# VHH binders against c4kar8, part 386

Target 1, 263 residues: c4kar8
Amino acid sequence: MAELSTPSPASPAPLDGGRGDELEKFTLRGARQILQLLQDLITHRGLITAHTGGGHSFMTAVLKVDEERGRVVLDPSPDPQANRRALAAPRLTCVTQLDGIRIQFPLVGLGEGQDKGRPALFAPLPAEMLRLQRREFYRLQVPLAHELSCLLKAEDLARKPVEVSARVIDIGAGGVAVVVPTGAAEFVIGGTLPACRLALPDGEPIELDLEVRNLNRQTQRNGTEQLRVGLRFAALPRAADTRIQRYIFKTERALNAKARGGL
Key: E = the ipSAE of ESMFold2; O = the ipSAE of OpenDDE; V2 = 0.75 times the mean of E and O plus 0.25 times the DockQ between their complexes.

## First folded at step 23 (VHH)

Design ni14 (framework vhh_7n9e_1; at its last look DockQ between E and O 0.51; V2 from the best seeds 0.68)
Fold by ESMFold2, look of step 23:
Structure ni14 (fold): chain B 263 residues (1-263), chain A 124 residues (1-124)
Amino acid sequence: as target 1 above (263 residues)
Amino acid sequence: DVQLVESGGGLVQAGGSLRLSCAASGFTFSSYAMYWGRQAPGKGREWVSGITQSGGTTAYASSVKGRFTISRDNAKNTLYLQMNNLKPEDTALYYCAREWPSFDEYIEEYMQHWGQGTQVTVSS
């Protein structure tokens, strides 16, 4: 029996928490399909969240695909620290949405350099890309003009009850993501926030219990950092569920109409 | 440099108890939510428990709720896991972490700030 294990020299290990069998039907592996999807992201100017590990990410975009060299070119952050995290990461997990479909792909071997005299980040083309075409993965990006908010009943750093009015940045059938000012309240993944209130444009706020599912420090395209908190709805009454679905549908239709004005 | 050092593991009979400790250094411990995770040989990481910066909120995996208690002492920069009524399926390398990947995302994230772990072996 070993009372104490002998530690080995260690480096950070990647997480293998993915469910490969569950994802296989959404996985693109053909080189031509990958190149076309990356080109579509360029054409539609898709914003990409690149996860660098340690609870950090930064916003970027695909600038081009160098098909001859088999490389993708990314826009660097204006925040040098975000770029240093990206270059030090063993992999980037890139997440975006194209035409309502969630797109994910890993990049490994990221390097820095220049493209046509502009700073850029380079990586080999991904060997696979996920195109998660299912309703449960859809999240509506909430327009700033709606000022959608969620009142969180939490505790501050001194363990005192606090109500935090957090801006809702996306919403889907199962939850919301919000932005919280640094230091306003405490969160832990797996924790619950009872009796929160989601304010939709019409009607009374919806009272609901929320569970924290993710916490992410995200560096924006302008270099500023925000705390994004992913929150899952506990069991919703049908009336609340209906109001949320109606908001999503109405807003999505309005955004599509503006994006294709005159079509 | 951020360092997390676990201790308190060992061999215990089913039904027994262990108390794990995680000594933190190289950062302001009280500014971070903290987590316990575990992994059995040849298996992926499993979230076990989490605790907010002040200790005001705790959370547990369903498999350990009612048997394990997470706590922290910010004056000593130490995280704890009291493990009671241990079962053979609790056998794993236990480690503390300063962050945890998303529960609901298919995103492959890696943990950057986590300890080497302490082995817990529960015999039948």
Scores: ipSAE 0.749, ipTM 0.922, lowest interface PAE 0.7, mean pLDDT 85
Fold by OpenDDE, look of step 23:
Structure ni14 (fold): chain B 263 residues (1-263), chain A 124 residues (1-124)
Amino acid sequence: as target 1 above (263 residues)
Amino acid sequence: DVQLVESGGGLVQAGGSLRLSCAASGFTFSSYAMYWGRQAPGKGREWVSGITQSGGTTAYASSVKGRFTISRDNAKNTLYLQMNNLKPEDTALYYCAREWPSFDEYIEEYMQHWGQGTQVTVSS
């Protein structure tokens, strides 16, 4: 009776050690650094997208850092369902941007309570925070004053072709994130949206094919639900790429100038 | 509670065909895009295919395009994957999912709504 040695569950292949090493240099683990960064988020009233898993997220903010108790206080969602999801999640992935730098950190052990008589979410201080300084990871948050739109060609629930005007939330060299009303169209990760039109301020819209890379149902701070769609540029002509890069550069410069007290 | 139960896996010879099914319960099936993924031994989970709520749009990984067909029956709360011209490289545990994690390398999403999977083994 040969004891079939149940093959030991192969340890998940280490995430390609090279990419992990690259991220390590951008990972903050020092308590002081983490506290400072959280405080900076408070000071700047940085909005945070909190991912709860299952394709769901909500907008929050760090309200307070309680150093004595070793916890962070978050603004709860106005949507009770979002809060329930958050509390049920084994991990909350928080994503934000400060000074053009993407910040990401996990929160584990989320609880609910009250802070100064107001409902709040509580979590232990993160053990690590990712601060991505690499330009290649940069996504420009599109200012409200410089709104971009993307006309998406998709299908509705009845399989009829529809055009959806989507607000661009962020833009980078590789793609855009947009928001659409829930139910405006159907999307599937991996799907291609052909002949979409990205409207830039400097001229005629850019026609391009987009690939859906991410879908997230997001509850805004005002309680409105929207669908955030992450889109990759599937085939971008060189001229279009140049225009996009120029826009990003120009907008970043303007934002930086404003931040420095410029008009 | 969201439940997904995969079936239809088995042993098949190269060039053969299988049809996988995923029975969904605990949520409004027709309100969600659905996905197939697979995990080969010693590898991570791989996206295989996706289908919109209505079934109007489908997407496929390049590795399975032209060989696999995803479909759904919303009246039966069932997702299907027709797999033709199977190859040894298709050997994996196949899962259905209501959500799929972002392709964003930086966002870790916890997938809570996966089935137990059905084993597909393709022999040479």
Scores: ipSAE 0.739, ipTM 0.901, lowest interface PAE 0.5, mean pLDDT 86
ESMFold2 (binder alone), look of step 23: mean pLDDT 81; pTM 0.820

Design ni2 (framework vhh_7n9e_1; at its last look DockQ between E and O 0.54; V2 from the best seeds 0.65)
Fold by OpenDDE, look of step 23:
Structure ni2 (fold): chain B 263 residues (1-263), chain A 124 residues (1-124)
Amino acid sequence: as target 1 above (263 residues)
Amino acid sequence: DVQLVESGGGLVQAGGSLRLSCAASGFTFSSYAMYWGRQAPGKGREWVSGITQSGGSTAYASSVKGRFTISRDNAKNTLYLQMNNLKPEDTALYYCAREWPSFDSYLAEYMQHWGQGTQVTVSS
């Protein structure tokens, strides 16, 4: 009877990103602060991208904070495979936004069960949460009503040039995140996509070079798998930057007005 | 289980060359972009190079561009890194990886599939 040594819950690795010292000021470690932030996520029904490793993620939400048991309840994926990956992962990295502020936190010790007769995922409360207030990290979630697209010039598996129309999920001063159908093109982190076209609502598309910074296979709530590609603007012309900033500002203003009941 | 086994490292003089290999098993090699990274003593892991599934596109860190060449043989499930004009600053443990976190990612290291690495030492 080989005692399956339950892998000692590896201490959640510190949130990796940039100069460790600079991120400390944005890291919450207080129990009360963490609980409050999780509660805020519940209140706002914030969608969370849970990264399971291996380039995979799924959409979830915090359903409940169980303070008595010291655990968080998450919405499971409709994809059983995503849930299996999540449960097998030594750590989940959860990423979301609240009021335009990026929030990131690790979950370790994920388990499955039921909450009020419904399937749920359970994890101990995170030991830390990163709340990035820097404008430089801000990404506007593109509203469905204000859809943006980006025409990507890439290569397929046969090394044939292809153009892929990708929906823009989020946009910031430094780049965009897009979704593409799985298998539509090949991407490599660090790779450059030349002469792409970002379509903004205010005029002609912006031609620009894009650098692939992130690749993630995402399972949506409907069970469909898509490839999320994080792209950095490479050598963005000043005029283009101005247009992008204007779009972001205008859209944010509209969203805020709507949130205040003005629209 | 995903396995990555690096080889080809060693001691070389500045200006010399090495060719690293990474043998992959436990997954469909041709379905994944592959990467090389390195870790110098006392430093974090650094991205070095990447290659698409088909090998049609490659990417390089600025520090190695023009000196290193990444390639792959999907029939042999093997990733390669040709390193030319090596410099002392290239001294590191070199890793093969199936996944790589975003350059700008605040994601904790969630790379699950690293090899043990092969040591490259470049003497002055």
Scores: ipSAE 0.746, ipTM 0.907, lowest interface PAE 0.6, mean pLDDT 86
Fold by ESMFold2, look of step 23:
Structure ni2 (fold): chain B 263 residues (1-263), chain A 124 residues (1-124)
Amino acid sequence: as target 1 above (263 residues)
Amino acid sequence: DVQLVESGGGLVQAGGSLRLSCAASGFTFSSYAMYWGRQAPGKGREWVSGITQSGGSTAYASSVKGRFTISRDNAKNTLYLQMNNLKPEDTALYYCAREWPSFDSYLAEYMQHWGQGTQVTVSS
């Protein structure tokens, strides 16, 4: 049967998000587990991408956990607009990595204040955190010294083909994240960028098709804004997959050796 | 003041066609990529299609590719969805949006700018 209705205007509803049932085994809901994980993020000085909605995000960090008050303290952005968006957002979707494991958690009820005389953002402890410990979720943070780039074949605002050299900020088995000056090209979530070229240090660039999964105007810790584009490998030849996995493994080993050596 | 108003839905027999429209106001329409989404009864929201600001590139969910065509007319501030060869599985409330959450977010994200929708019902 058909259902026909014309309801009154209603408030926006949240989206359901990814594959909820598949994620339950990665979801931490115990207060002890959540506190331990947040403390680990503090100890490792993990950078967090806080998504504020409307295609915006900013870089932050957990400065401390206040167990007595049941709240987390975050580093504000030097860009006042980023802070205003964060305070206005119904929730922050926080994404980070710890030892290569992707961590995601929501923060609701964000407020502003001071911590030790410095401006800070505060929120109640999250009710859940995702610790996505599976190879398909792993993303290596690319060291700046490696200068990894991806040549994107896209279109500019006038519908003309353009090649954009984008810096790769993370890489995993399934894709990369890159940064691009805003306005350099048009992107749409779900869109495909054919015949892009991923430049790895160990040989010729890899030609591959990329799918846009994520678009965010991301405010950096220094207050500047770039467009962050999350890209999935659409078709990945066996040889290309091997080269990517080798790069990730060698870089992980080098970073772990540096950490053990204590510099 | 962002307003997105969908129209063109209705009851149609399987194999039929419909053309949805989304009238936009309160913002510079040509500056935004636009999206169609749908929600079937009792189900979550599903991304259907997207189009870049200029209209130069489009994207489709695999379930509708080859049957649906997204387009836009920036002079009229209007987004369209041509739906051909409709199936009962296409029955849903269809809405347009000025934004879409990351496909890689595993937590629920909110949307700020989306329309109330227009109902499409496809009978067998």
Scores: ipSAE 0.638, ipTM 0.887, lowest interface PAE 1.2, mean pLDDT 85
ESMFold2 (binder alone), look of step 23: mean pLDDT 81; pTM 0.813

Design ni3 (framework vhh_7n9e_1; at its last look DockQ between E and O 0.34; V2 from the best seeds 0.00; counts 0 for: pae E 2.1 > 2)
Fold by ESMFold2, look of step 23:
Structure ni3 (fold): chain B 263 residues (1-263), chain A 124 residues (1-124)
Amino acid sequence: as target 1 above (263 residues)
Amino acid sequence: DVQLVESGGGLVQAGGSLRLSCAASGFTFSSYAMYWGRQAPGKGREWVSGITQSGGSTAYASSVKGRFTISRDNAKNTLYLQMNNLKPEDTALYYCAREWPSFDEYIEEYMQHWGQGTQVTVSS
């Protein structure tokens, strides 16, 4: 009488309002759990994007945890301006991934100093850390050779229907990220795109509804602009979910075998 | 030079309606997707609704869907939010925001607003 798995929700959750309540079950507030997660980041040498506000960020890493002083030690940026912005910021929002799982935590009270005679940044241990350990948030980076695409049914700037063939750059149980040329269609956070078609290497394309979850405008090396669109599966039938999970599993095994076979 | 001015808030009984306006100046309004957000006393910021540059597509937080309607008049550089069947939980300072060039739904700096907002208070 029990279901082993359920399909993804049919409708999207609120972006900000749902974030707080849903994220609470993924939020670590215990001192031991926070210390353990920070140690995991150190052990796996995770690179961290530290956001200083105003659209600025820099790359860093947790070098160590000083339990006795209740501090985390961060790698400073080689860019002195980034370090100045970090020291001036009231808060750093640190974002990274561990084994495909998004980790996020705030740091406040950042200061500069020395660690074993080398420049370093210091902050009190965070009071909380977010660890989004949920299958809907795991994302496989799609090998370019697979040529995965998703046909988006949207509207252009003149409000005319347009079909945009978008390259899939990552895929997970809960959605995909795609790239499209800037101006090919209009998108809004929270908007839905009905009857899109996801093309996997085997079988017929999957018809599904997509919800826009994030947008990033990017300039390519040739100077053209593209839009990176994060899309959530709005209503994922069990058969489609199975095909997506099978694709992810097979691709991961193939990538792992290639890494092993190359040694 | 960029300016967003919110208006139309006030005190209303539960079940009532209000229409908010956001007057924009200092930029090409029709070139940006626009959003409404709100912040209730003692709570964090909440995304409420968004609309594309042309107005062809809209989106709503689940807490307001079916009750709120976002619209825009690009000739008047004005964004609107029609709020129906208001509830005490809708009590908040409402502000409009211009499309953020880079968005990450988990980072608070994803929207830009310049106005003071307009207070909506819904009595129980």
Scores: ipSAE 0.404, ipTM 0.779, lowest interface PAE 2.1, mean pLDDT 80
Fold by OpenDDE, look of step 23:
Structure ni3 (fold): chain B 263 residues (1-263), chain A 124 residues (1-124)
Amino acid sequence: as target 1 above (263 residues)
Amino acid sequence: DVQLVESGGGLVQAGGSLRLSCAASGFTFSSYAMYWGRQAPGKGREWVSGITQSGGSTAYASSVKGRFTISRDNAKNTLYLQMNNLKPEDTALYYCAREWPSFDEYIEEYMQHWGQGTQVTVSS
């Protein structure tokens, strides 16, 4: 009777040690630093995308830091289903941006309650916060005043070719995130959308192929559900890349000038 | 509760074929894109293939492109993976998934809706 040694569950392969080391320098673990960063998020009323897993997220904000109880107070979703998902999730992945720097932090042990008579979500203070300062990770949040659109060529539920005008919410050197109405088209992670058109303010739209990298059903603060689609530039001509980079740079400069009290 | 049950795995010789099935329940199957992933011993989970809700569009990892075919029967709430010309490198536990983590390396999403997997072993 050969004891079939149940193969020990293979320890998740260490995240490629090199990438982990690179992120470590951007990881805050100090209690004071974490508190300060959370306070900064409050001060700036930074909107946070809280990922609950399963391709779902909702928009929230840090309302308060309760240092006495060692917890953070979050704005609940207007969608009860989103809140249920959040509470059921073993972990929330919170993503936001402050001053052009991507901030990411996990929350675990989420609970619901009331803060000053209003519904609120509560979580213990994060043990770590990632603050990415590298330019290569930078994604420009597209200002409402400088709207970008991307015409997506996709298929609808009937497999009919459709063109969907999608609002670009963020843009970087490697791709864009867009929002589309739920049901406007079908997407699959790993799929390619050929001959899409990215509209930039400086000229004719850029034709490009896009690869779907992520899909997220997002509940907005107003309760509206939309599909967030993360798209990678699959084939970007050099000229197009230059235009995109120029746009990002110009827009960042304008935003920074405005933030400094410039008109 | 969302349930995904994979079947069809087994031992096959290199160059052989298998067809995997995934029975879905507990959700509106036709409303979701579906995915196959695999996990080889000592490796992380790898994306293999995806299919849209209607089955109109499909995607494949470069490692399986031209050899594997994903399909679905929405009336039967079943996802399929036809695997042809199997290679030893295809040896893995194959999973069916309703969601797939973002390829964004910085966003860790917890996958809550995976099946138990079905073992595929390809011998040389």
Scores: ipSAE 0.721, ipTM 0.899, lowest interface PAE 0.6, mean pLDDT 86
ESMFold2 (binder alone), look of step 23: mean pLDDT 82; pTM 0.820

Design ni4 (framework vhh_7n9e_1; at its last look DockQ between E and O 0.33; V2 from the best seeds 0.65)
Fold by OpenDDE, look of step 23:
Structure ni4 (fold): chain B 263 residues (1-263), chain A 124 residues (1-124)
Amino acid sequence: as target 1 above (263 residues)
Amino acid sequence: DVQLVESGGGLVQAGGSLRLSCAASGFTFSSYAMYWGRQAPGKGREWVSGITQSGGSTAYASSVKGRFTISRDNAKNTLYLQMNNLKPEDTALYYCAREWPSFDAYIAEYMQHWGQGTQVTVSS
């Protein structure tokens, strides 16, 4: 009987890296707000990438919020090694998205046990959660049925020009988020990728310059590591903007129709 | 444990130059993009510059573009920031950072494994 080491109700450490005024406005510290956001993650079955350090992560989800005990219940990895790393880590950095908004929160004092007879991970409730609602523009989550791709022109580790076909996971008037295999190319925040090509369903690809705005390492359930790259449209021609807006509108309409049972 | 140790800061007159160094240890330096950030008194941290793993690509904040140059020596596990034509507005604590698990240009304050920083003071 592995003793359910209930994680000590120690207050989680603040988000690593320090805080400035700009980040503070996106940080939730209210208990009610935190609970609500966690509940929203449960309701939407939001997948969470939990980073354990050392370049390792695993996919999890919030299964339950135990307010009485002041803890969150997480879905363990199917990989026992990932769980061991998680338990050994002084801190988990959890990253997810809800409605296109990035959510990040730390968990400390992770323990393992059972919830309703199933293996589970437990951690004290986070003291703070970062909710990055900065997007000036609405971002459409690209449906799997309507795949978009973006050909990225970048450099590899040898500084050789490479073209990487990246799946677009979300799109808005201001840019796209794409997923690329780890190691496919080098990226740096603030860097420009010139003459990239965004493929839309309605015609020829749009050539555009992209600026790297964020990088996020993600590990899939199958253990494959991917890099999510947030890209801003550095220079978007008016015609291209119109096409992108049209795509977004059309896709949203289709999704809404489907949700209403019309398709 | 990841360690970053910044050095090279000091007092300089406007128009002067400084070269900052960041000694990295506890990880494979050449496997990570590296960044400089700064925090002015009473302000939040801001992104200053970034460089890819190989050093093939660099990026700069608009405020420092053309004046600052980021470089790295992977053999020495060291990141550099050459700062020329310094201005009073450049007065800040400068930090070296590694990306993990993610970095967002809009939230440059959130970077893991910040060093203690090195103070740069530019007098008018």
Scores: ipSAE 0.709, ipTM 0.887, lowest interface PAE 0.6, mean pLDDT 86
Fold by ESMFold2, look of step 23:
Structure ni4 (fold): chain B 263 residues (1-263), chain A 124 residues (1-124)
Amino acid sequence: as target 1 above (263 residues)
Amino acid sequence: DVQLVESGGGLVQAGGSLRLSCAASGFTFSSYAMYWGRQAPGKGREWVSGITQSGGSTAYASSVKGRFTISRDNAKNTLYLQMNNLKPEDTALYYCAREWPSFDAYIAEYMQHWGQGTQVTVSS
């Protein structure tokens, strides 16, 4: 791999200015609350996206909490580059959901080692965790069997129109996240993709405008990399909103019933 | 060694114009979407504008749309920001970046590749 450059001198604070007061009511700073939340993530085997900076992330999980040493143990990536980026990063921004509640927390001081003879990543317990208990933050993880897709109307590297069929990996009231092959089209954060088509199982595809909110080269649990594109719905008609909400509730209830029935 | 070096800042009267440049080296410039950001006194970091790899698509913050124009010259490895009709509220340290944190990240991601910035000061 190529040498990593020296980082630029400034990074944003974990909570930015102006929004810090708004988010404070969702911020957990008590050691006991943090330990319990991390334990809940372990128990539910929650999948975590760990952002390593520079537009990269990898999928991980909390394997355990080592209370005696005051640290959390994470599952390393099978991709050695993802692990090197994580270890070089001054901070990981971890994002996940638990029981429909969006969770975010920073990890600093990440190190490598072994746990029971298996490779592992270690970090001190986070000093804070954000627990966003509001419906607008909820994102349904789309079951692979549903094969939901969104047709993106974009441009290729030669500025020619292209249509890219992107797999939808999560969906919420405000938008979707999709994966595309790297290089299939050009994207920029803040850009708008007009007249895209979201395919839901219950009828004709929905035509809608999308805004790019994030772009991330994400290393999956199997070690492969994909471009993850976070997209916000612009000016969503009421009928389209109703269909999206119906899909989310129906799928969520089916998944919950399957989990209870399997006990 | 990724380097991003901004220039073209200075002191200007309200209503005036400035053109910022960002010289890129140490990476394949044409392979990256590029961004301008700014930090005003007493405020957090603000996304200003972005441009795709080819330059085919651009995006702007609502506060600058219609007044600022982002562009790039991939043959010269240079990113530009033309700023017209400047206002005192545009006073900030302006920097270019090779990536930008998610607009929806509540705990900010680490930005790895961004410049030291050039100061723009707009007098009333």
Scores: ipSAE 0.817, ipTM 0.938, lowest interface PAE 0.7, mean pLDDT 87
ESMFold2 (binder alone), look of step 23: mean pLDDT 81; pTM 0.817

